# Ledger of designs, part 60: VHH binders against o26223

Target 1, 191 residues: o26223
Amino acid sequence: MKLLWTSQHIKVTVHIDGKVSKMDVLEAIKTRRSIRKYQDREVPEELIDKILDAAMCGPSAVDERPWHFIVVRNREMLEKIPEVHPYGAMVKDAPVAIIVCCDSSLEKIPGFWVQDCSIASQNILLAAHSLGLGAVWTGVYPLEDRVEGIRRLFSIPEHVIPFSVIPLGYPAENPGTRDLFDPDRIHLEKW
Key: E = the ipSAE of ESMFold2; O = the ipSAE of OpenDDE; V2 = 0.75 times the mean of E and O plus 0.25 times the DockQ between their complexes.

## First folded at step 3 (VHH)

Design n22 (framework vhh_7aqx_2)
Fold by ESMFold2-Fast, scan of step 3:
Structure n22 (fold): chain B 191 residues (1-191), chain A 125 residues (1-125)
Amino acid sequence: as target 1 above (191 residues)
Amino acid sequence: QVQLQESGGGLVQAGGSLRLSCTTSGFTFSDYAFSWFRQAPGEEREFVGAISSSGGSTDYADSVKGRFTISRDNAKNTFYLQMNSLKTEDTAVYYCAAPDYESWLSDTASRYDYWGQGTQVTVSS
């Protein structure tokens, strides 16, 4: 893997259809949708570098940062993911996918690697959206058949756990924004 | 606007077979994965099986592997659960379910926003 942009001061500016756009953080959170249809168009390596930088900036329990990432661009490998992941059919049509993994040897506090890798996965989705890309989180852990299938397919060592598979690309669909605010889930002072 | 409707439930003797159908409307059917769940009296809803949007991948609960088969017919906007070698323990209300567009996990009931009304399956000894 080649990272071309490793700066910690990456700006949230994106080229969408030849235009530079800025997205407010709240707007990005509220308008991000799972995208399962992609244009037949490669994603520049520089954008993947920015997304992975954002993934690693999430909070991590006792700063253990156990995440590792596999970037998959090979079409034959992408086409094999649906064979081991029931909800991964869209991956074969994506120009690239990121597999989020946990290196268990880096774990400092038991069990919190799941939260760490969830945070990294969500940062990938938000960063992709802010850069004009679409992505979807397809779950791997804790489903044993998917974990072993993905491990076998990508030669992942036994001490490393594949957590999620996130295909991404330029979106070929535009789902509407959802209204999800529910005040009944907010309790003041006590339950 | 989105609707799911089960059919095919009923009373069957142990060792018998039933096929459940779920007809859908309000979806672009071919874009969605679908699942079956069941609920016995006093229990929480449990996952039974799932089928991917392409139909190329299926997932099953360990208790039904080898006995139940999920399939779909995109031309009819319908998906099915073929239940073979039924046991008394399979007695439950069976629900078909569609995930919201954000669903990324096949076996978590809380990820499913759209549910059918349920169809009773009773397996007698």
Scores: ipSAE 0.000, ipTM 0.197, lowest interface PAE 12.8, mean pLDDT 83

Design n23 (framework vhh_7aqx_2)
Fold by ESMFold2-Fast, scan of step 3:
Structure n23 (fold): chain B 191 residues (1-191), chain A 126 residues (1-126)
Amino acid sequence: as target 1 above (191 residues)
Amino acid sequence: QVQLQESGGGLVQAGGSLRLSCTTSGFTFSDYAFSWFRQAPGEEREFVGAISSSGGSTDYADSVKGRFTISRDNAKNTFYLQMNSLKTEDTAVYYCAAGTSDYEGWYLSDSHYDYWGQGTQVTVSS
């Protein structure tokens, strides 16, 4: 329905204090930071649904859309992630994490699933930020031990590849924005 | 506000040793991974060494591996670069950097670092 369609295009954020404000796309891109400290505050299912809707709206090679998502709220499971992911210590302190996976049976063109799942992961980060949440991308693929550790921990089938683990929460830190524009990386007409 | 301040640079003879320190403030030290970079005159800035937030993983550029050691002291909010068997080609301005990354190899990208020091000169004489 048109109501459901319209809701996908709402440009509002819910801040950590519960205030709602508008954040446009360029602002979201330029001010998003990796957040590794979270408030002891639950993230509503409605916000997770909005984030996952945005994740699935990314471009995909030959429209294969091979992504699947696992939403983890169970504290015991979150606490086990650092045991199989050396740089995932912050996940145990997050109220929720999303595991981005590729179902290889859905792949139409070999190898493009990495780009597809990267796009989905970035959309999760941007959507979370636009909704007043903080998140960080923790890498799983292509590190074989992490792939197998996460697969085993979450009962992921052999034909599905865990790609990233993204903890999310209301931010308990506020890193400043970065000025990353480098004109030396822009070449007009030729190298 | 966040600050990173290098110290311990100076003039040293080839074959000698020098210890650089980077003192930090304005963030939770234990949440951050740390790296050292260097830049010689007329050259690009290059990676030297990195230590993970847990301190359990370290990585080094091939040119310094076996000679340099990175370490961290969470109680002092300081991390270090111990430089042994110095060569004239180690002459450079050394920068400390702090960032968060969950991926091995994170230290290879400038964009993964949130904060940088102002640099300290190391000169190795023949």
Scores: ipSAE 0.000, ipTM 0.220, lowest interface PAE 13.7, mean pLDDT 85

Design n24 (framework vhh_7aqx_2)
Fold by ESMFold2-Fast, scan of step 3:
Structure n24 (fold): chain B 191 residues (1-191), chain A 126 residues (1-126)
Amino acid sequence: as target 1 above (191 residues)
Amino acid sequence: QVQLQESGGGLVQAGGSLRLSCTTSGFTFSDYAFSWFRQAPGEEREFVGAISSSGGSTDYADSVKGRFTISRDNAKNTFYLQMNSLKTEDTAVYYCAASEYDTWYGSDLRPEYDYWGQGTQVTVSS
């Protein structure tokens, strides 16, 4: 028989200082989509601050927290990103982008900064979605040409590694949700 | 409006070579990244290779690395898949695709933002 695993969707309302969350964590994870079309509308600094706070709350290996972030709002700079990132054409049309970086001087255990920066990147995507924004992760590391292109463009020092470029804005598209649950990938007790 | 058309498919003996072409119209070719996919009878469509809009980056499925090469010619609005050392398991309908967007996370590639060709048959005989 085909293994049928049903995930129970639990709606949890969290009260924080009298505020109520409108989207539970499971809903946010399941409905987040890569958004590449943005409204011609500014993203308030307060929302970027919330997103970056969420990014820094991710787990990190040996608590090294090697992440640094560059917030890019300058239109001229956004328009230059596709010149050094061949799959980042949508970035020039975004109101803002966040570049996730690793400061290698903060690294305590070799290689785990990749996982740390991946977690920070995913937290940015989820936080943006929960705040009514759309975003997409465009890959930089480990592609040497993109790493060096982004480094030169933003004057990033040699000991800092650009990991991802995440454009974000109010979404101008609604791609709907994906049905990605595949019980064939779930094995009980052993392979 | 936007069209992608494959050509160059056919019958070839194992160990042989074929070059597929994808001719495009209806958009600015230089703004797009391009990919090849294939679908064997009874199988799902699978990724074969990709080339960035600048041409500076290429990526390949493990099964074709070292045998297939993707390239682009902006002057001709055409991109190619050079297929060498063909195996019987390479038998499939080959599709070309175009996207303005990051294709590195292939599962996030949305059909409504990607243009597809109609497919060209490649048959590799033993």
Scores: ipSAE 0.000, ipTM 0.237, lowest interface PAE 11.3, mean pLDDT 83

Design n25 (framework vhh_7aqx_2)
Fold by ESMFold2-Fast, scan of step 3:
Structure n25 (fold): chain B 191 residues (1-191), chain A 126 residues (1-126)
Amino acid sequence: as target 1 above (191 residues)
Amino acid sequence: QVQLQESGGGLVQAGGSLRLSCTTSGLTFSTYAFSWFRQAPGEEREFVGAISYSGGSTDYADSVKGRFTISRDNAKNTFYLQMNSLKTEDTAVYYCAATGEYDSFYTESPRDYDYWGQGTQVTVSS
């Protein structure tokens, strides 16, 4: 037997509480609601990492994966978003926001990046919900003034297109359940 | 101040039934997942069952599956544990517990719960 001594000059403990999510995929899809009111609590970096991992797992046209993400925690920057996005007032009250972007240099099929970034945005919403957070998708593309405003505010290069701004945090509201099933929209075999 | 209060415990013969209730105050009931735990004499506190805040999911310990049912009544800020076909091994102090708000996580580890009741004794005689 030989004892080897190892010591850490700094000890970083990731405070994962050990909780395991019991929300299945179908429950997450059915119960997710847009959340626009947030608690004054920081979202741990570990949860943002999980959300972004989920965002990148979406399918994309010809596997082009054109998405880039900006994580915004700076209060001054969050407070400026409503100035360039009129319906984004709730963003200033969120502890964090994710800006979903498309790098046009990664685009292989014209126009499909919109679907790719929509999938990434939806995965952010579902992942946030499954982790006990609330989020809302605020639209940027295709509204030219919002695209240009967000680009200027966050120093986004011309070849990168801001697609959505998604504020998120611990929810301070519960809008309740919706019954959205409409059989009139289902056609069997043919229209 | 968050409070959880159990009721409905007592003495019952093996094969009988009891319904436990947990009434909550100081929290927004509809945004919390809830669980029941128990602690038998000489044993550690163990998971019994859970219900999600959406009400769409329930989970149970293998030892109680098919015999116990957890349910919630959002209008009454109360959740329940219906215990059927009770066995002497079910004798324990039963605790109700809540996670954090909108926390869809629940675990079999008692340490991961934010709020607890004081416990109610259930004694199953042979």
Scores: ipSAE 0.000, ipTM 0.139, lowest interface PAE 16.3, mean pLDDT 83

Design n26 (framework vhh_7aqx_2; at its last look DockQ between E and O 0.04; V2 from the best seeds 0.00; counts 0 for: pae E 6.4 > 2, placed apart)
Fold by ESMFold2, look of step 7:
Structure n26 (fold): chain B 191 residues (1-191), chain A 125 residues (1-125)
Amino acid sequence: as target 1 above (191 residues)
Amino acid sequence: QVQLQESGGGLVQAGGSLRLSCTTSGLTFSTYAFSWFRQAPGEEREFVGAISYSGGSTDYADSVKGRFTISRDNAKNTFYLQMNSLKTEDTAVYYCAAQDHTESWYLSDRGYDYWGQGTQVTVSS
C-alpha cells in the first residue's frame, strides 16, 4: 500500500489540479538507474504515449529521425524475447517493453542511425524515470543473432533494424545513487 | 588502487569441501556484482558462478550447480565460494572478478572490471 500511494504521487499525467510535481532534469539524469525488477502492475497507455513522445524529441543526423517503436504488452511475446536475447531475462517479468528500431529507408547519412536510436533509447529511460517508472536498456544491435531473432519474432522487415529492447514497469527495487564523476576524464583546451 | 584478493585455496581429497574468500578494497563493494572463474592448466578460463550486488540473484555453471554456492558480506567487503562434493575435475586456479552490472546494457564474460590474482585448488583422490 505505501508503494502504490507513493507511485500515484509521482504520476504527473493524471493530475487535474493546476500544479504538477516536477523532477529537475539534472536530478533525473543523476538518479536514473537500470531497473530489472517490476511490480505486478500495469503501465497505462497514456504513460507509454508520453515516453514515446519524449523519445522522438531527440536530435538526429540531418533531422533524419530514423526511429520506429514496437510496444509489446502481450505476455506470450514478452516471454519469448529471452529465447533470442539471453541477457534479457527480466523482459518476461515486465508489464511492457519497447523495441527501438531503425528504418533504414529513412537514413539520410549512412552510419549515424546508431547514434539516432541511442538518443531515442536514452530519452525513453529518462522519461520513464520522470514518470515514476523503472526501465533498462538491453542491447540488441550489433549482435547479429539477437538482431535476427528479434526481427523474426516480431515480423520486422529486412530493411528495419531492431536496436534495443527496453522493458519497463513500476520499480520493485532501488539500487541507489552512484558518484561516477571523474575529473581525469576532463581535458581543457587539448588532450 | 582497486584490489581483489582470493584466499582459502589448497589441497583437498575428492568428496571434500573448501571455502574460498575474495576480499576487496578500493571499490564501492555494494554496487558491484561478483563472479568466480577457474582455469586448469592449458585450458581457457571458465565461468563458475556469479552473485548480484544485492545477493538476491545467483547463477552457476552447470558443472558446479548444486555443489557450489556463492554468498557475500557487504559489511566485510568480501564474497565467498563454498565448494562441496569436490571432484578431481574441479582442480584449477580460481579467480574472483568484479563488475558494476547495474548499469550495463550488455553483459558478457568480457565485462568484468577487476580480477584477483588467483588461488590454487587441488582435488586429489
Scores: ipSAE 0.018, ipTM 0.445, lowest interface PAE 6.4, mean pLDDT 85
Fold by OpenDDE, look of step 4:
Structure n26 (fold): chain B 191 residues (1-191), chain A 125 residues (1-125)
Amino acid sequence: as target 1 above (191 residues)
Amino acid sequence: QVQLQESGGGLVQAGGSLRLSCTTSGLTFSTYAFSWFRQAPGEEREFVGAISYSGGSTDYADSVKGRFTISRDNAKNTFYLQMNSLKTEDTAVYYCAAQDHTESWYLSDRGYDYWGQGTQVTVSS
């Protein structure tokens, strides 16, 4: 993909023909980075739908699927999120954010919901990246102040736990690539 | 006053190598991401490559990937562009740029805080 960086517009060469060049899964995983700067550009609803579809395709403990998603586009609400989330400053600059939540009433086995919502969150990030968007995982759970802040802000019921806030948008930055492979973290047969 | 100064440019034959240096002063070197840009006659300034503040991340334009390498020396307040297997199309004025950012950089030339004056690189056939 010739990123023609002309001086004026970070032309993320989204192939004009709407055909998002099919990024293979390994490429998506290896090249994904946290994006905290966004273009002043709206994200189409179709892309959000695809991302949410992907978010719901992950496995969950005994197929409990405890996740719920709040899609936030309201500018006022986006601007309030940083007030209760000290590391969520970039949310105010995003055109949209997804809040991943757990409905505890859907849990079949206590405690696995964290893994379930993590998988959902990661799928959001990978899907976003594959679609030419940038995103970042901002953790809410298990920090009580953040959990309660987000709960109050969005009137989330007590049995529902906000887990993560994920702002999304077309990227205005490139954090480059990293080699994160560490053979010392691989153990064969035993520790 | 913040200053960026390029050096190491010159005339080289195709297939040859050059190493550019950008020496910085007046800024906290360790907190900045650094980039190289180039501008050929009649062309727009284009991104060549970048390195994060920690040096843990790098990025390169497709046209130079595998041939060019960026590194930094915090002790010397200097970062480098090693250019191998040079081609005639690499002929340009090369600019170093600095951005007060930790893990990411702008791909456009508008997001940078400071710029060098540029150094000429000419690759002959």
Scores: ipSAE 0.291, ipTM 0.668, lowest interface PAE 0.9, mean pLDDT 90
Fold by ESMFold2-Fast, scan of step 3:
Structure n26 (fold): chain B 191 residues (1-191), chain A 125 residues (1-125)
Amino acid sequence: as target 1 above (191 residues)
Amino acid sequence: QVQLQESGGGLVQAGGSLRLSCTTSGLTFSTYAFSWFRQAPGEEREFVGAISYSGGSTDYADSVKGRFTISRDNAKNTFYLQMNSLKTEDTAVYYCAAQDHTESWYLSDRGYDYWGQGTQVTVSS
């Protein structure tokens, strides 16, 4: 029922509204900032689809790609996140959040899922920035209380580990750009 | 060189109000975000509220939202915590902290660049 209408709108909206072509990769990396204040404005589904596509394109240990994603738009659910995540107060004001999870049944090599989910989380932040959105990574794993709180709130099964909560939206703040290059951290040939 | 100093703490009755101040020196005030943390006896230090470097964004722990307000005065290099409708559970040592707008994916008291020495707030029944 909704498939044909959704497909038509995805093609038109993604091509016209979701595409940022001005920023090269280095500029995107250097200008991305954590954004915790959002406009009261919906994020089109097509932009979320593009972000999640980018998230799944990261490198993964032995290509296990253990990531799963929960997309949360429900206001009541977003408002409950700060109750189980002490530093997630901004989430309740976001139009949408993505929860990055690891499906442990997909893990081929122990422990590397943390790096895999970190890569997916950073790709979400970069993709959001490239599309004119702001986002912030709020850490869940390895904090046991946050992991269990998020698991309970979103009915996440035992074999799946919630890794991060990433609220996103159109930015209502502009923290500017940092220059973090530190040549003292670069060693030529040897330490 | 960099110093943060709290003031305005003390004893107050439940339902009352206090305004904490944090005066800063030795940093470029306008480039820093500021936060308040508190620590009750026998407990870990917990987040209370934050204000962005521009002052355009504020964030609060759910336990204090609607009762506490953080603000900043760039001309005075000072930021504040207005505490209203105080409860006995608000009794703690309150610390001010300074950080450039954070890119931290793990928000905690351990990522802040500078801290004050703390000021005691005691709310009596």
Scores: ipSAE 0.246, ipTM 0.650, lowest interface PAE 2.7, mean pLDDT 86
ESMFold2, look of step 4: ipSAE 0.000; ipTM 0.108
ESMFold2 (binder alone), look of step 4: mean pLDDT 81; pTM 0.822
ESMFold2 (binder alone), look of step 7: mean pLDDT 80; pTM 0.821
OpenDDE, look of step 7: ipSAE 0.166; ipTM 0.610

Design n27 (framework vhh_7aqx_2)
Fold by ESMFold2-Fast, scan of step 3:
Order: structure tokens, then C-alpha cells, then sequence
Structure n27 (fold): chain B 191 residues (1-191), chain A 125 residues (1-125)
């Protein structure tokens, strides 16, 4: 217990049963952190459904909504992800992961699917955080070996592009929050 | 201008220890996450360890876990890699790297904003 007082990070738990005040939008954006350590605790399907609903609410170029999602709970499959994603070691320890994909047959305007899938990925991270979960975006696209490895592992068709792998669970770490505001990056009226 | 400079490399015997330092200039140190990578002859550059901008989260490659420790000193604009129980397979050029996208610092070496020039570590039997 004394170790917690000398720690730079204090463990904070956000409850998700409706008995605690929810974060406002600005608080959620500013306090969301990448979480790579998870409790040995199941994530209810209800929460995954809420996260995926939020993912699909993002803006999309000409409303093409090219995103598809694979929900992975199978331990054997989660354990194989690090074999094709060298920076995805934490995925094997997560109770669930979401793979964000682009169905290129739904693309109406060339190239904007990257922005669309980025928005969906960020919405997953924010929704997870607002529900008391932790998550991290591990990059797949545009790294050809990772794209092909994930496609092969999950039997993804050639016209579908895996974009990101997002493991999530109840957080077993608290990195704290940071103040990233930098006024030198704001230009008034002109560069 | 941003610069990262490694120091502390050299020759060490197996079972020994080395501490690498990466001194930074030209960046706001507290807003960056930092990582160490290494490259052995004929191999691709591989991840070794990372520390978050707050210092509260660290990650390590399985091959070095329990032997290497990454830390940072914001007052000195410097971060470190303490290498213990060194093995001959740890022989490599070690690079320090900085990334402002702390959310992605473990996904790809190509996402890092700044790199040092590298320092040679040679572990003899």
C-alpha cells in the first residue's frame, strides 16, 4: 500500500453501472490514455455493442461508411495476433479485441477510407474510456506485412483492408493525464 | 532543431551491466514518449523498451523483460536504459527515439518523430 503513495500514477476506477456521474465529452477526450494492461475480467457484450454503435456514428466522406468490425474473444486467436503484429504483444492478455476494417467495395471517394477508419478507431477508444474500459490502437494499415498477416489470420477477403487492432478490457494501469495544449501550434489569421 | 544523442555504449562481458543515456535538445521533453530500439548486424531494427511521457507506463520486448529498465529524468531532458545480466545476443547498435504520438509509440518505428545516431553495445563471452 505504501508503494501507491510514492507511485507517479494513482489507480482510479470509473464505474459504469449508472450510479456514478459520467464524464463530459471534453473530460473524456482529455483524460483518455492508451491502456495496455488489463484486469482478468470479462467485458460484457452489452458494452461492446455500445462501443461499436459509437464507432459507426463518426463522420464519413460522402457518407460511405466503409467500416466493418471483427470482434475477437477467442483466446487462441488473440494469442496469434502478436505473431503477425510485433507491437501487439498486449493483445494476447486482453479479454477482447476489435479489428477495424475497410470494405473497399463501399468506397465512394478514393482514399478517404483511411480517415473514415481513423475516426471509427478513435470513437472506439473514447467510447471504451467513457464506459470505464481501457483500450489501445495498434497500427495495421499501411504496413503491408501486418495487413496481410491479419487478413490471413482472420480470413479477411482481398477487397477488405484491416486497418487497426484495438485490444480492450478493464484497465490494470493508470498512466494519469497530461496537458498537451501548445499555443505555439496555433496561428491566428495566417501561418 | 531537435537532436537526440546516445551515450554509454561500449564493450562489456556477459553477465555485466551498462547504462545507456539519451540526451535531448530542441524539444519540450515532457510532451514526448521515448523508446529504445536496437539493430544487430544483418537484422531489422527491433523494439527494446518504451516509457510514456508521464513515466508511469513502461513496456519491454520479451527478450529483455526483467533485465532492462527504461527511465526518464525530465529535469535533465534525458532518458536511460539500464541493461543488466547482459548476454552475447544483446550485441547491437542501440538507438533512442522520441514520439509525440504517445498513443502509437509501440506500433511502428516509422511513427517516431526523432532518432539518435546510435551507440554500439558489444557483449563478449
Amino acid sequence: as target 1 above (191 residues)
Amino acid sequence: QVQLQESGGGLVQAGGSLRLSCTTSGLTFSTYAFSWFRQAPGEEREFVGAISYSGGSTDYADSVKGRFTISRDNAKNTFYLQMNSLKTEDTAVYYCAAVSDYESYLTDEGQYNYWGQGTQVTVSS
Scores: ipSAE 0.000, ipTM 0.228, lowest interface PAE 12.4, mean pLDDT 83

Design n28 (framework vhh_gefurulimab)
Fold by ESMFold2-Fast, scan of step 3:
Structure n28 (fold): chain B 191 residues (1-191), chain A 124 residues (1-124)
Amino acid sequence: as target 1 above (191 residues)
Amino acid sequence: EVQLVESGGGLVKPGGSLRLSCAASGRTFSSYAAAWFRQAPGKEREFVSAINSGGSTTYADSVKGRFTISRDNAKNSLYLQMNSLRAEDTAVYYCAADSGYESWYTDSSEYDYWGQGTLVTVSS
């Protein structure tokens, strides 16, 4: 072995349905960081497929599973996202982005689609990290100007709500991991 | 998904040269780290050479200066040019690919996809 992940990464190979993962779930959760700088290299469609499979495995209120995904690889389209999303400047430098959407016609219980799409977004970030990619969640909903801008840019129907834009690629930065455990936020039996 | 098929193995005399090819099918190969491993009879699988998606290479000490790894992403192919072959190079050679981020791995357990192998025999 020549190249290791940082000292904060523990590589564990686990077989799940015949597949091998290079980190366990807890390690992936603890070491995932928002990545905003990407290498100038393509992400294989197979990795995007694995990420989207993971996104759809999230729990959903009354199993409504209202999520739809738009995969954007077209450079001209990626370069237009910062025009309608002021904090999405890094998207123009990413090889690919996933737009997480909610089809409101699939909603069974009012308002829970936000939680459903949040879970799908987090699963995208964790799956990307576990596969050696970097990603960042850029918020769209509930900011009306961003929702309308993204809808118009990608021809999204009125009954579908764009929720998040997640650029991803091979990382060109390594911010390291953080120790975020705060026992003062844990209350035993009562507040 | 990704299927790897090696070719180019055969019988060669000491001091000779041989070029191995590995063809990837299914999804694009361009962002994968790729490697060659070999296994001689009665021995464990041994690292030979690796190339990451950016084109950076690494070699086992036993093959440095004699072997050259290269890739052609347009053809979804990986190559191993083997020069100055020795009897000790006799082994089944395996192509391996890893979807991981820009890492060279010398441990076979780090690679997700494997070919079936191609036999190289250096006769003396």
Scores: ipSAE 0.000, ipTM 0.095, lowest interface PAE 19.2, mean pLDDT 80

Design n29 (framework vhh_gefurulimab)
Fold by ESMFold2-Fast, scan of step 3:
Structure n29 (fold): chain B 191 residues (1-191), chain A 124 residues (1-124)
Amino acid sequence: as target 1 above (191 residues)
Amino acid sequence: EVQLVESGGGLVKPGGSLRLSCAASGRTFSSYAAAWFRQAPGKEREFVSAINSGGSTTYADSVKGRFTISRDNAKNSLYLQMNSLRAEDTAVYYCAAGDYETYLSDTPSEYDYWGQGTLVTVSS
């Protein structure tokens, strides 16, 4: 008997042979790593849809939700990204990339779209990880040359700002988990 | 993809100075977070200094005030100016580069690209 229980950030699968796979929200957050090496294997559209659904569920300033997403699967286009994004060398080897964009016409509070798009980008990383994929956030904004390069490559209109490029795929590396807890950064009651 | 090549290592006397260089080939280096790490004989790889794409820097306590990290994006180069060298600074020095998320990381596993290292010996 196979049971599948899937909810927000939790995926539990039980097989009759005793195999189990699960990751809760805290585990996903603590074990997510930037993945830059991908298997030569397509990512199903269903998983991309789940990741984008998660991206759009993030909080945004005054609920402005200014994000738009470009899903890039075309190999020729993926190979051109490193030409305008020096940090994006790994994108050419990924089966798919998501470009997170801000539609400035949806902005209600000046400047907060950066935080909104950061939240959407992190949700993409966490959702990908929870679904067994690896991803990495490569920065576009606020680097003007990268913003212009990405805009040109993907015919992005003037009122839309490309924020990040996130390649993703089935991971071909496992960097392990970091212990990043630093109590010196926690101040009780005052600075 | 980027390749990193270190140079400038050598033998220097205690109290002396040395400047290490790291040349990046391939795409423009200006977008990368970059760092110097070192490994002394019989020890684990130790963080020395990092610089992000915006030019912000951080230093290990053991080198703060003596070492200065800098970058020249026009030359695709990273530098480490080492002053007031001590015997305990003897190590193989590695140049490292990572993506924007790497930022000012002091953790080796966060860096994607590594040089082969250059030996610095402080003796006499």
Scores: ipSAE 0.000, ipTM 0.152, lowest interface PAE 14.1, mean pLDDT 84

